# Designs tried in a protein design chat: miniprotein binders against q9h3h3. Part 296

Target 1, 235 residues: q9h3h3
Amino acid sequence: EDGFTAEHLAAEAMAADMDPWLVFDARTTPATELDAWLAKYPPSQVTRYGDPGSPNSEPVGWIAVYGQGYSPNSGDVQGLQAAWEALQTSGRPITPGTLRQLAITHHVLSGKWLMHLAPGFKLDHAWAGIARAVVEGQLQVAKVSPRAKEGGRQVICVYTDDFTDRLGVLEADSAIRAAGIKCLLTYKPDVYTYLGIYRANRWHLCPTLYESRFQLGGSARGSRVLDRANNVELT
Key: E = the ipSAE of ESMFold2; O = the ipSAE of OpenDDE; V2 = 0.75 times the mean of E and O plus 0.25 times the DockQ between their complexes.

## First folded at step 23 (miniprotein)

Design yL7 (at its last look DockQ between E and O 0.92; V2 from the best seeds 0.78)
Fold by OpenDDE base, look of step 23:
Structure yL7 (fold): chain B 235 residues (1-235), chain A 85 residues (1-85)
Amino acid sequence: as target 1 above (235 residues)
Amino acid sequence: SEYMIWWKIMMLLRFADLLLERAEELKKEGSDPEEAKELLKFVQYLLHMAIELAEKLGNEDLLERAQELIDRAQKLLEKLREKES
């Protein structure tokens, strides 16, 4: 993907974040209602702009499920951005380590596993599995993109609280695999999004921290997780 | 916060400007007009979001910038539609 494609996708994601969401909140809604909600709003049928005949008449940015332990905390994003601007002005070298330290200092530590799937039964089934894992407390929060007009791939995002907590990141990977998902997963910290750092950026920073590949007959986790920054397998 | 709203507007304007430039390039290259039109519709969508937020902040400078980009996108869209006629 070239730099233009990465920024286009980022723009689409930002627009989606700003549009209304369809949310199942397990903190306020009984778990017994999840199946009915999933049936009402299958992600393969929910449309981004509320097309005629879709379950939604208005634009929907994301379909999301919040677990009982979910607490929205993005940290000090403003402080992070100010520090980032100061760093750029200083002319000091910028490394992945620099961004990690900025994230820690300002407590902007959220990240997400990403998977891309074609619209259809397989996507809806995968989403249902993830949604159940969230409601059951195996995962904290997840979202899926609605169907676009062009029929492109949809993305499922599964969040973790701390991208620096390797165990937490790996546990989320395991939960995703336990839900029956076998596709490639990539993990991206949110700090890169808040700083406007995408693929092919001028600092040559890679926003993907981890990669997970499904493994048959392998470890209890059912996947191999690669640390892309260090090119080391974590499992 | 007001700052986060401001930041969102700035990012929307940045994306809109970038995508608008791409749409202009597609037109110059003789690419499929439909691709450029779809891109321009999305640019307009982003800019409408920016306008709504700028109105909320009462920031006239950002409103003006967003309007300039909308006008540019609309003119390009009209030119593309005329070629298909």
Scores: ipSAE 0.735, ipTM 0.913, lowest interface PAE 0.6, mean pLDDT 92
Fold by ESMFold2, look of step 23:
Structure yL7 (fold): chain B 235 residues (1-235), chain A 85 residues (1-85)
Amino acid sequence: as target 1 above (235 residues)
Amino acid sequence: SEYMIWWKIMMLLRFADLLLERAEELKKEGSDPEEAKELLKFVQYLLHMAIELAEKLGNEDLLERAQELIDRAQKLLEKLREKES
C-alpha cells in the first residue's frame, strides 16, 4: 500500500521532470521582474495539464526559480549505479552509511528540503517567499509542483548542493523559516532517486535524512532539526 | 548523456509495469473501473515518454518492451470499457 503510493508519486515526479517547466532565472532576468512573474504564475492556479482558465495552455511539470549561483551538477551517476550493483551482490550490509559513502565517492551530493501544502493562498504565499529568498541569494534553487487534481497537495522543493554539509543544510532550513514557513520539512538526498530507492524499499532504508519542525522560542529561526539516520538532534 | 536517457527509459518502464499490475489488481478485485482507467491513462503517458526516448536513443529492445506494455495497457482498458456496457 505505502510502497505503491511512494512509487506512484515518484512516477508522477519523473513525468513532471520531463514536461516543460516555467522558470524565473535570476542569472538572466532582473530581480525587479520577480513579483510580476509570481503574480502571473501562482502555483495554485498553474495546472499540470493546461486546464481551461489556467495561465498556462500547455502542460507544465514544474515552476522553478534559479538563483544567481545556480550551477547544476549530477556527479558520477553511472559510476554510482555500477557501484550500487556491486554492493548488492557483495553480501555487505546496505545501510544509510553505505549510501552516504557511495554518494561521496561518486560526487552525487545534492539534496532537497520538501514541504507539502494544499492549493490556495498559503501555498502561493509560501512559494513567493521562497522565490524571493532564491533571487536574493539566501537559497540557490527551488521548484514547486503545479496543481494537478482537486484536493491534492502540492510540493515545494528547496535544493542544497551537499547533503553531507550539515551547516549548509541547516542554513537552507533557516532561510526557509525566515520566509515564514512553519510546516514540517523533510530532507531527501538525490542519491536515493538515482538509485530508485523510495520509502517502501526492500532494504528498509529511509530516504528522508533530516526532518525540521518549527518551534517557537529559543533561536530566532525557531527550527528543531532531527537527523533521522542517527536519531540525533542537530539544533 | 546517452546513459541518462537509457536510465530514464528503464525507470519509466519500471513505473509503468508497477502501475499496470495495480490496475490489473483493481480489475480483479472488482473495484470501481474509473480508478483503474485513470491509472492506465497515466501508464500510457509514461510509456509514450519511454517510446519517444527509446526512439531517440535508437534502442530497439527498450522500444519493444515499451510497446509490449502499451499493448497490455490497451487490452485492459478495452476490457474495462466493455464492463460499462
Scores: ipSAE 0.729, ipTM 0.910, lowest interface PAE 0.6, mean pLDDT 89
ESMFold2 (binder alone), look of step 23: mean pLDDT 83; pTM 0.802

Design yL8 (at its last look DockQ between E and O 0.94; V2 from the best seeds 0.80)
Fold by OpenDDE base, look of step 23:
Structure yL8 (fold): chain B 235 residues (1-235), chain A 85 residues (1-85)
Amino acid sequence: as target 1 above (235 residues)
Amino acid sequence: SEYMIRWKIMMLLKFANLLLERAEELKKEGSDPEEAKELLKFVQYLLQMAIRLAEKLGNEDLLERAQELIDRAQKLLEKLRELES
């Protein structure tokens, strides 16, 4: 993907974040209601802009599920951004390590596993599996994009609270695999989004830290996880 | 926070400008007008969000910047529609 495509996708994601969400919150809603909610709002049928005949009449940015232990904490994003601006003006070299340290210093540590799936039964089934894992406490929070265009892929995002915690990142991968998902997964820290760093940026920073590939009969986790920065397998 | 709202507005304006420039390039290259039109619709969508947030802040400077981009997008959209008629 070229730089323009990356920026376009980032713009779409930002717009989606700002539009209303359909949310199942396990902290306030009984788990027994999840199946009915999933049936009412299958992601393959929910439309981004509320098309006629869809379950939603108004625009929906995301469909999300919050687990019992979910606590939103974005850290000091303002401080992070200020530090980033100062760094750019300093003329100092900018590396992935630099961004990692900035993220740690300002406690902006959230990240997410991403998977892309075609609309349809397989997507809805995958989402249902993830949603159940969230409600059951195996995962903290997840969201899925609504249907935007015919033939367009939808994305499921599964969050972790700390991208620097390798064990936590790997545990989330395992939970996703246990939910029956076999497609390619990529892991991206949110810090890159807050700093406006996308693919093909002038600093040559890669926003993808990890890649997970499904493997039958392999590790106990059912996947092989690659550290993209170091080109080392973690599993 | 007001800071985060301002940041969001600035990012929306940045994205809108970049996408608008791309739409202008597509037109100059003689690309399919439909692609440029779809892009412009999304530009307008982003700018509407920016306007709502700028109004919430009472920031006239940001409103003016958004309006300038809206005007440019609208003019381009009208030109593209004329080419299809």
Scores: ipSAE 0.744, ipTM 0.916, lowest interface PAE 0.6, mean pLDDT 92
Fold by ESMFold2, look of step 23:
Structure yL8 (fold): chain B 235 residues (1-235), chain A 85 residues (1-85)
Amino acid sequence: as target 1 above (235 residues)
Amino acid sequence: SEYMIRWKIMMLLKFANLLLERAEELKKEGSDPEEAKELLKFVQYLLQMAIRLAEKLGNEDLLERAQELIDRAQKLLEKLRELES
């Protein structure tokens, strides 16, 4: 694998974080306005930099939906980063358990389910389902990338507040599947992002903690979830 | 917080340097200049973000570091455009 590619994608995500966002905030906007908003700003048509013919004339970093109960909290990121620097100079081994303990100690516990889809109807339909689940309270926060200039794959991120709470992470997976999502999902704790740790990093750490695959047949909403750290199926 | 703004600037500078070094490598290899030009446009985008944040903090050291990278990116863009001639 190429570490440059992972860091390039991280740079794009950071730039997007810092540009303006298009937000439907259920805390201040009636739920009855959601369908019109979704029709006005489909992620396959909203462009990253405001291309001619787009619904947006200015750059958009993310399209997001905040649920009624959304309460942002990053935790003690400064303390986390200081402890990480000290650990790197200490000579102690760096393992996935080390990162987990740092995240717990500093309360940097959020994480996200990720899905990657090509532009078009499937992306817009998936996003609409997720956005409705957020406004209805089954999920708390989600965002989707706008269309890139070249029309490459886009990402939907669905956040959870505690990656160590396996039941909560699995409940979010179930809510995503109930919204009709059948593609592969991967789960990444935010601690890796705050420490600048991406795939192909020098410590061989894997930022993907869980994978979820939709099961065909029998149950229409079944998932198979793999814990990649322990190579154990949770479902 | 000021710490988080400073951290963002440092990450933007790190990414910009990585991408700039890749663009320099692509030019040295004789690769398609359009790929290097696209990287450099994005490098400049990142650096303008870093400058805006550094100005908000009043941090002269971070401004100087961002400007140095902008100058390197612009010089490389000029060299790539000359090769098209």
Scores: ipSAE 0.749, ipTM 0.920, lowest interface PAE 0.6, mean pLDDT 88
ESMFold2 (binder alone), look of step 23: mean pLDDT 85; pTM 0.833

Design zC1 (at its last look DockQ between E and O 0.81; V2 from the best seeds 0.84)
Fold by ESMFold2, look of step 23:
Structure zC1 (fold): chain B 235 residues (1-235), chain A 103 residues (1-103)
Amino acid sequence: as target 1 above (235 residues)
Amino acid sequence: GSRELKREVRELILKAWLLIFKAMELSNKGDVSEAIQVLREAADLFQEAAKLAQKAGDREMAIKALEMAAMVLEWIARLLERQGKDDEAKQAKERAEQIKEED
């Protein structure tokens, strides 16, 4: 299947959410077990559907690590969607501030830094670094997609609990870089996915809030972070 | 075999989610009546996925798929109410309740 669209990627992510996850939960599992777990379930070898020869015999939607401070909160997604639909009939202007207020009102505040890597050692090494950062408390929660049968790049998602908290989002970027990650990162609030708002939308909303690029001679964290909506460098 | 059935369940689930996102795009363009029709197809696919998952012995996925079908029907009802189509909204809500009972 060629030419995955944003809609196809979102649908695959939602379908994966419904399958079992492979989880290392630092709230209930000793940190000393992490390295063995990482070795057993490298994301380049865990298959989406449990292919022969993979470490998993059953479908896996995501591989995840929960930090000791992780407190799940999905918010009021149905209320968010209802309010969005009502807004569409109201004649009120739709702006980034409108989306921000909807997200705050309905407590749908999560967002994520995303990185895309090809299957192999670099992916597995990057995931191990992120997983350790989560268990050590520098990051809250992360997940990585399993290997799909048709191949292609996999995604690591590093969550933050409040996309309106710019400082917290930038601290997560810094922790990702400290784990040795040098690829492009993009930051996306979950609210845009739940409302079906993608790059090419009629309101010119920007679902990717930030881009982070590793660079020599940049900030002490090694990141150059751009506010995509305002085209403003933050670092 | 059971592995092939479980894979077919996941293909139905993915197709249902693709229809959900298509419906969101239609709704965002103002084509709400067309979005509702697409959502009815998504609900049907979730119910079919649930039947197939039960046959494959995947009870947890069967339950999740039925919950999704009911949620989609409740969403359809909300959209119909905004269009003033209260009788159709009531029928969608009743179908959602029937799905929850059959679970």
Scores: ipSAE 0.822, ipTM 0.923, lowest interface PAE 0.5, mean pLDDT 89
Fold by OpenDDE base, look of step 23:
Structure zC1 (fold): chain B 235 residues (1-235), chain A 103 residues (1-103)
Amino acid sequence: as target 1 above (235 residues)
Amino acid sequence: GSRELKREVRELILKAWLLIFKAMELSNKGDVSEAIQVLREAADLFQEAAKLAQKAGDREMAIKALEMAAMVLEWIARLLERQGKDDEAKQAKERAEQIKEED
């Protein structure tokens, strides 16, 4: 995806964040209700703008599932942005380590595994597997984009609390694979989005920290995880 | 009707976010003056979206759109301060506070 495509997708995501979400919250809703909720709001049928004949009559930004241990914490995004602006003015070198330190300082540590799927049964099945893993406590929180355009891919985001915790990131990959997901996964920290750092940026920063590929007959994880920054396999 | 207005609101919000990310890119390139101009357009779009949302009876969206407009204006103020334009920065901050008081 070119920088323009990435920016457009980011803008769509941020705009979607402002609309109401369809949420299953495992902290307040019994796990036994998950299957009925999934059947009521299949991601391939839920429409972004509440089209006639869709399960939703009003606009929906995201469909989300919150696990028992989920605690929303966005950190200090404004402080992060101000510090980033000051850093640019200082003329100091900007490295992945610099961004990591900024993220830690401002507690903007969230990151997500991303998968893109075409609308249909495969998407809905993948989402159901992820949603179950969240409710069962193997994952903390996940969301999926509703259907926006005909033929457009939908994205599933599986979050981790700390992109600097390599073990936590790898555990989430393992849980996703255990849920039956076989597609390519990419891991992106949210800090890169908040700072407008995309592919082909002036600092050559890669916003994708990890890539996971499904492996048949491999280790208990069922995937190969590549550290994109160091070009090292972690599994 | 209300449905058409709700759609228009979301179109404006999407345009505003596109401008925000454009402004981030411009700022990251060092084109701060152009970034400020783009952010002003984004703030205006959020304010317009808020007005339309209010007309459509979508109060929650109206509030969120105004909050975004205020945040964008605060960002403009920070960028203006970095340029040594303290008076303009103050005006942007004052406008942001006015928007917050209207909620």
Scores: ipSAE 0.879, ipTM 0.949, lowest interface PAE 0.4, mean pLDDT 92
ESMFold2 (binder alone), look of step 23: mean pLDDT 87; pTM 0.871

Design zC2 (at its last fold request DockQ between E and O 0.83; V2 from the best seeds 0.86)
Fold by OpenDDE base, look of step 23:
Structure zC2 (fold): chain B 235 residues (1-235), chain A 103 residues (1-103)
Amino acid sequence: as target 1 above (235 residues)
Amino acid sequence: GSRELKREVRELILKAWLLIFKAMELANKGDVSEAIQVLREAADLFQEAAKLAQKAGDREMAIKALEMAAAVLEWIARLLERQGKDDEAKQAKERAEQIKEED
């Protein structure tokens, strides 16, 4: 992983969330316009700060595609944070189960499959495949980071509504693989980010719940999914 | 010019978020007093970013930066309440409310 700490990447992501997004919304825009939109805003060419010669003249935080079934619900993040702080004060043991329960209680259930790709044709092709899968209803929502630095990797995030729904998480992996994606995927719940739980935390909590590796000739899903918490293969 | 100001705004916002995550880590370690101090710096950076955004004519970013400053101050207030510093918590809340009213 490039020398950016998970904290720096998270800070960059949160800062990017404050800038305008380039969005294709399948709820309001005909699917027939997707190819023209993808051609207009290839993620390898869209720049974070609107550099001269880029498709965007103004800063862009994310490029995103919303599916027809997409409903933005962030849950009660403030309540979650307050409950987390209270839990720390209580001295009660903190486990992955504790975080799951907090997430459920406050309806902060979103999670995402993450893939990191170098800028270029492979990234743009991967994004086009994901965007099509979102518009066709196999995925709910996805976003990709614009080009920020020379040689820097870009991230594609594919969201699921509920990180506690193992079947939904696995279905999203299958849809990503069906879109032709062969790279390593990691699944992270958003709750870990909101609570500042990163690698090497004092509770030894792993913020990555699942890892998916592409497998040729393997299961019907074309991937091998590892449950990181239990170190068990699910597929 | 406006482009340089817009870049400076985003540099401040990124610094503020880095401080937020640092503060989260500190709080998670039990260093709540240090976390509060780091969050105060983050709130100040968001306010500075808002002022620069306004000068640059980026009203949307100015509003978002002020909203973040207020949210950080509300977080500080919650942490201060847990420390039994009710008066300081009240001051942080009042400052957050003032920022929200200026929008």
Scores: ipSAE 0.881, ipTM 0.950, lowest interface PAE 0.4, mean pLDDT 92
Fold by ESMFold2, fold request of step 25:
Structure zC2 (fold): chain B 235 residues (1-235), chain A 103 residues (1-103)
Amino acid sequence: as target 1 above (235 residues)
Amino acid sequence: GSRELKREVRELILKAWLLIFKAMELANKGDVSEAIQVLREAADLFQEAAKLAQKAGDREMAIKALEMAAAVLEWIARLLERQGKDDEAKQAKERAEQIKEED
């Protein structure tokens, strides 16, 4: 995606983060209540700004499901940003390795698989499958954007807690495919968004680490995963 | 009414975030003085959004918008310190602390 589109999507996501979220928290809510909650708050009908006739009367930034093992930690984002600024003036090379080390040092390790879907039954069905996978423990946490404008695409984000843990990221891809998701997935660490690093950056860093394509056939994984930075297939 | 004001608040918040990402792009290019100018506008928009959120009865967003304005000012101060502009950095930090105390 180009720099303008990614910048605007990041700004929309950060603005949405500031509003209330509709959350199903498996740590405090019985799994038997999930289906009723999904029926009450389908992402195709929950509105970003609380439109009349929607299930929500107030603005909603995200619809989210937290798994039993979810332990939130956003890390030291301010310290990360300060260290990034210092690194740029230090004369030290900026490489994928130095960025990875900054993320590790400041504990900003979260990342997400992204999928974009048009509003409607397919979106709600995909979200329900992901939400069940989270509550059943195959995924840790996921969120979906509410409806904001006519015909606009919505996004499902499936988080992993450590983008440096390749096995964990690939396990999340497999769980997404097992939930019946066939669309293109891209994996982006949060650190790139917090530092304003997009595809067209002067260091040639690759903010999309992985790309997953559904693969019909004999593959046990159900997908073909490409390491975008090294142009190497992992599956 | 209140719903229309809440929508206007969210429009200001989005505009402020777009300015933040523009400032990150400028700073990443080395245009730090221009980045600081853009961040000042972002901080002003967050404060404006907080005022409108108060009028709309949207207390949670008003608090979050003020927290963002303060965070942006602290970022401005950090950039000014790196430029050796310590008096301007001190002013930005003091404004950030004033905003944190307003609620």
Scores: ipSAE 0.851, ipTM 0.935, lowest interface PAE 0.4, mean pLDDT 90
ESMFold2, look of step 23: ipSAE 0.816; ipTM 0.920
ESMFold2 (binder alone), look of step 23: mean pLDDT 87; pTM 0.871
ESMFold2, fold request of step 25: ipSAE 0.843, 0.814; ipTM 0.933, 0.921
ESMFold2 (binder alone), fold request of step 25: mean pLDDT 87, 87, 87; pTM 0.872, 0.871, 0.874
OpenDDE base, fold request of step 25: ipSAE 0.874, 0.872, 0.873; ipTM 0.948, 0.947, 0.948

Design zC3 (at its last look DockQ between E and O 0.92; V2 from the best seeds 0.84)
Fold by OpenDDE base, look of step 23:
Structure zC3 (fold): chain B 235 residues (1-235), chain A 103 residues (1-103)
Amino acid sequence: as target 1 above (235 residues)
Amino acid sequence: GSRELKREVRELILKAFLLIFKAMELANKGDVSEAIQVLREAADLFQEAAKLAQKAGDREMAIKALEMAAMVLEWIARLLERQGKDDEAKQAKERAEQIKEED
């Protein structure tokens, strides 16, 4: 993915965050209603702008599912940005460790597993599996992009609370694989997005911390997870 | 119609976020003055989006767009302070505060 494409996708995602979301909140809605909600709002049919004939008449930014343990925490993004700018002025070396420490200091610790899928049955089925895993407490929160363009891929984001908790990141990968998803997964901390660190940055920082590949007949996790920063297989 | 206005609002918001990411890249390269200029354009687009959203009867979007404009202006202020442009930074902060009071 060209750096320009990553920035464009990030801009589209941020613009979508401003629109209303279709949310199933397991904290307030019985789990028995999930199947009816999934049937009413299949991601392949929900349109970004509320096109005629879609399940939604108004614009939708995201379709999301919140688990019982979900608590939104964005941390101090402004403080993070200020500290980042100060660091650049200091001339100190910038490393993945530096970004990790900034993220910890400002409590900007969220990260997400990302998967890109074509619209259709496979996407809707994958989303249903993820939504169920969230409602069952195996995952905390997930969202999927609505259909924006004909033939355009949709993204499913599965969040973890702390990108520095390697075990938690790996557990989320395992839950995604248990839901039957076999595509490539990439894990990205939100801190890299907030700092404008994309592919081909001057510090050669990789914004993708982990890559998960499905493995047939392999470990109980059904995947191989690569630490991209260290080029080490974790599983 | 209202639908056309709603679409135009979202196009402006998308353009504004594209400018934010461009500004982040410029700032990360050390081109802080150019980043500030690009961020000013982004703030203007968010304000325009807010005006159109209000005309379309989408008050929630108008509020969110103004909040984003204020946030961008606060960012500009921080960048100006680092350049030693304290008076310009103060003006940017004051403008951000004015926008927040209009919500």
Scores: ipSAE 0.852, ipTM 0.939, lowest interface PAE 0.5, mean pLDDT 92
Fold by ESMFold2, look of step 23:
Structure zC3 (fold): chain B 235 residues (1-235), chain A 103 residues (1-103)
Amino acid sequence: as target 1 above (235 residues)
Amino acid sequence: GSRELKREVRELILKAFLLIFKAMELANKGDVSEAIQVLREAADLFQEAAKLAQKAGDREMAIKALEMAAMVLEWIARLLERQGKDDEAKQAKERAEQIKEED
């Protein structure tokens, strides 16, 4: 993405993190309540700032579903940032391997599959499928942005806890496809956002690790996954 | 009224994060002194957002905004130490500690 556009999207996401979230937490809420909750809070109708006529009267940063096994841990982000700053003043090269090792050392390993959909029934239906997959234990945690005042595409984020665990990332892709999702998916480790590294960076690093394209007649998973850094098809 | 004040708080928070990501861009280009200037503005905006949030009765947002201001000041201190400006780094750390005590 362009530096300006990516910076603005990251800033909006960080600001949204600070506002209240609408959460269905499978650890404390019976699964039988999910369908009623989804009907009450469709992402195409929940508004970022609590507009009149929406189901929420107060700001909502995110709509989220936590699976039974969800255990939140963002890692040592401040230590990661300090080590990054020290690395930039060293004589050592900055490579994808260097970033991977920093993420491992500081345990900043989360990443997410992203999908972008326009507001409407298709978005709400896709979110419902993802939310059910989380509650059924096929995915760990997901969130979706609320509707912005200006409109535009909304994002569904499906998290994995370790971007270096390629099998786990691919299993999440498979679970997303099994939920009926056919759109393009991209996978981005959180480490790139925390370090301010976007596609237009001076090291030519690629913050999108994987792309997944639906392919019904293809593999048993129903998707074609490309490793962007190595330009290698994984499926 | 209170609704307008809460909206103003969110506008300040967004502006502060835009400055944070601008500072990351500057630092990644080697423009560290400029990054520090931008981060000082971000810290000020988080403190202002906290004041407005408290006035609006939004205590949770006020606490979060102060925590962000302190984190930005600690980041400023790291950058100043790398420039060899240890006295200025100490001042930034002292400001961050003052903010944490107000929580």
Scores: ipSAE 0.768, ipTM 0.897, lowest interface PAE 0.7, mean pLDDT 89
ESMFold2 (binder alone), look of step 23: mean pLDDT 87; pTM 0.870

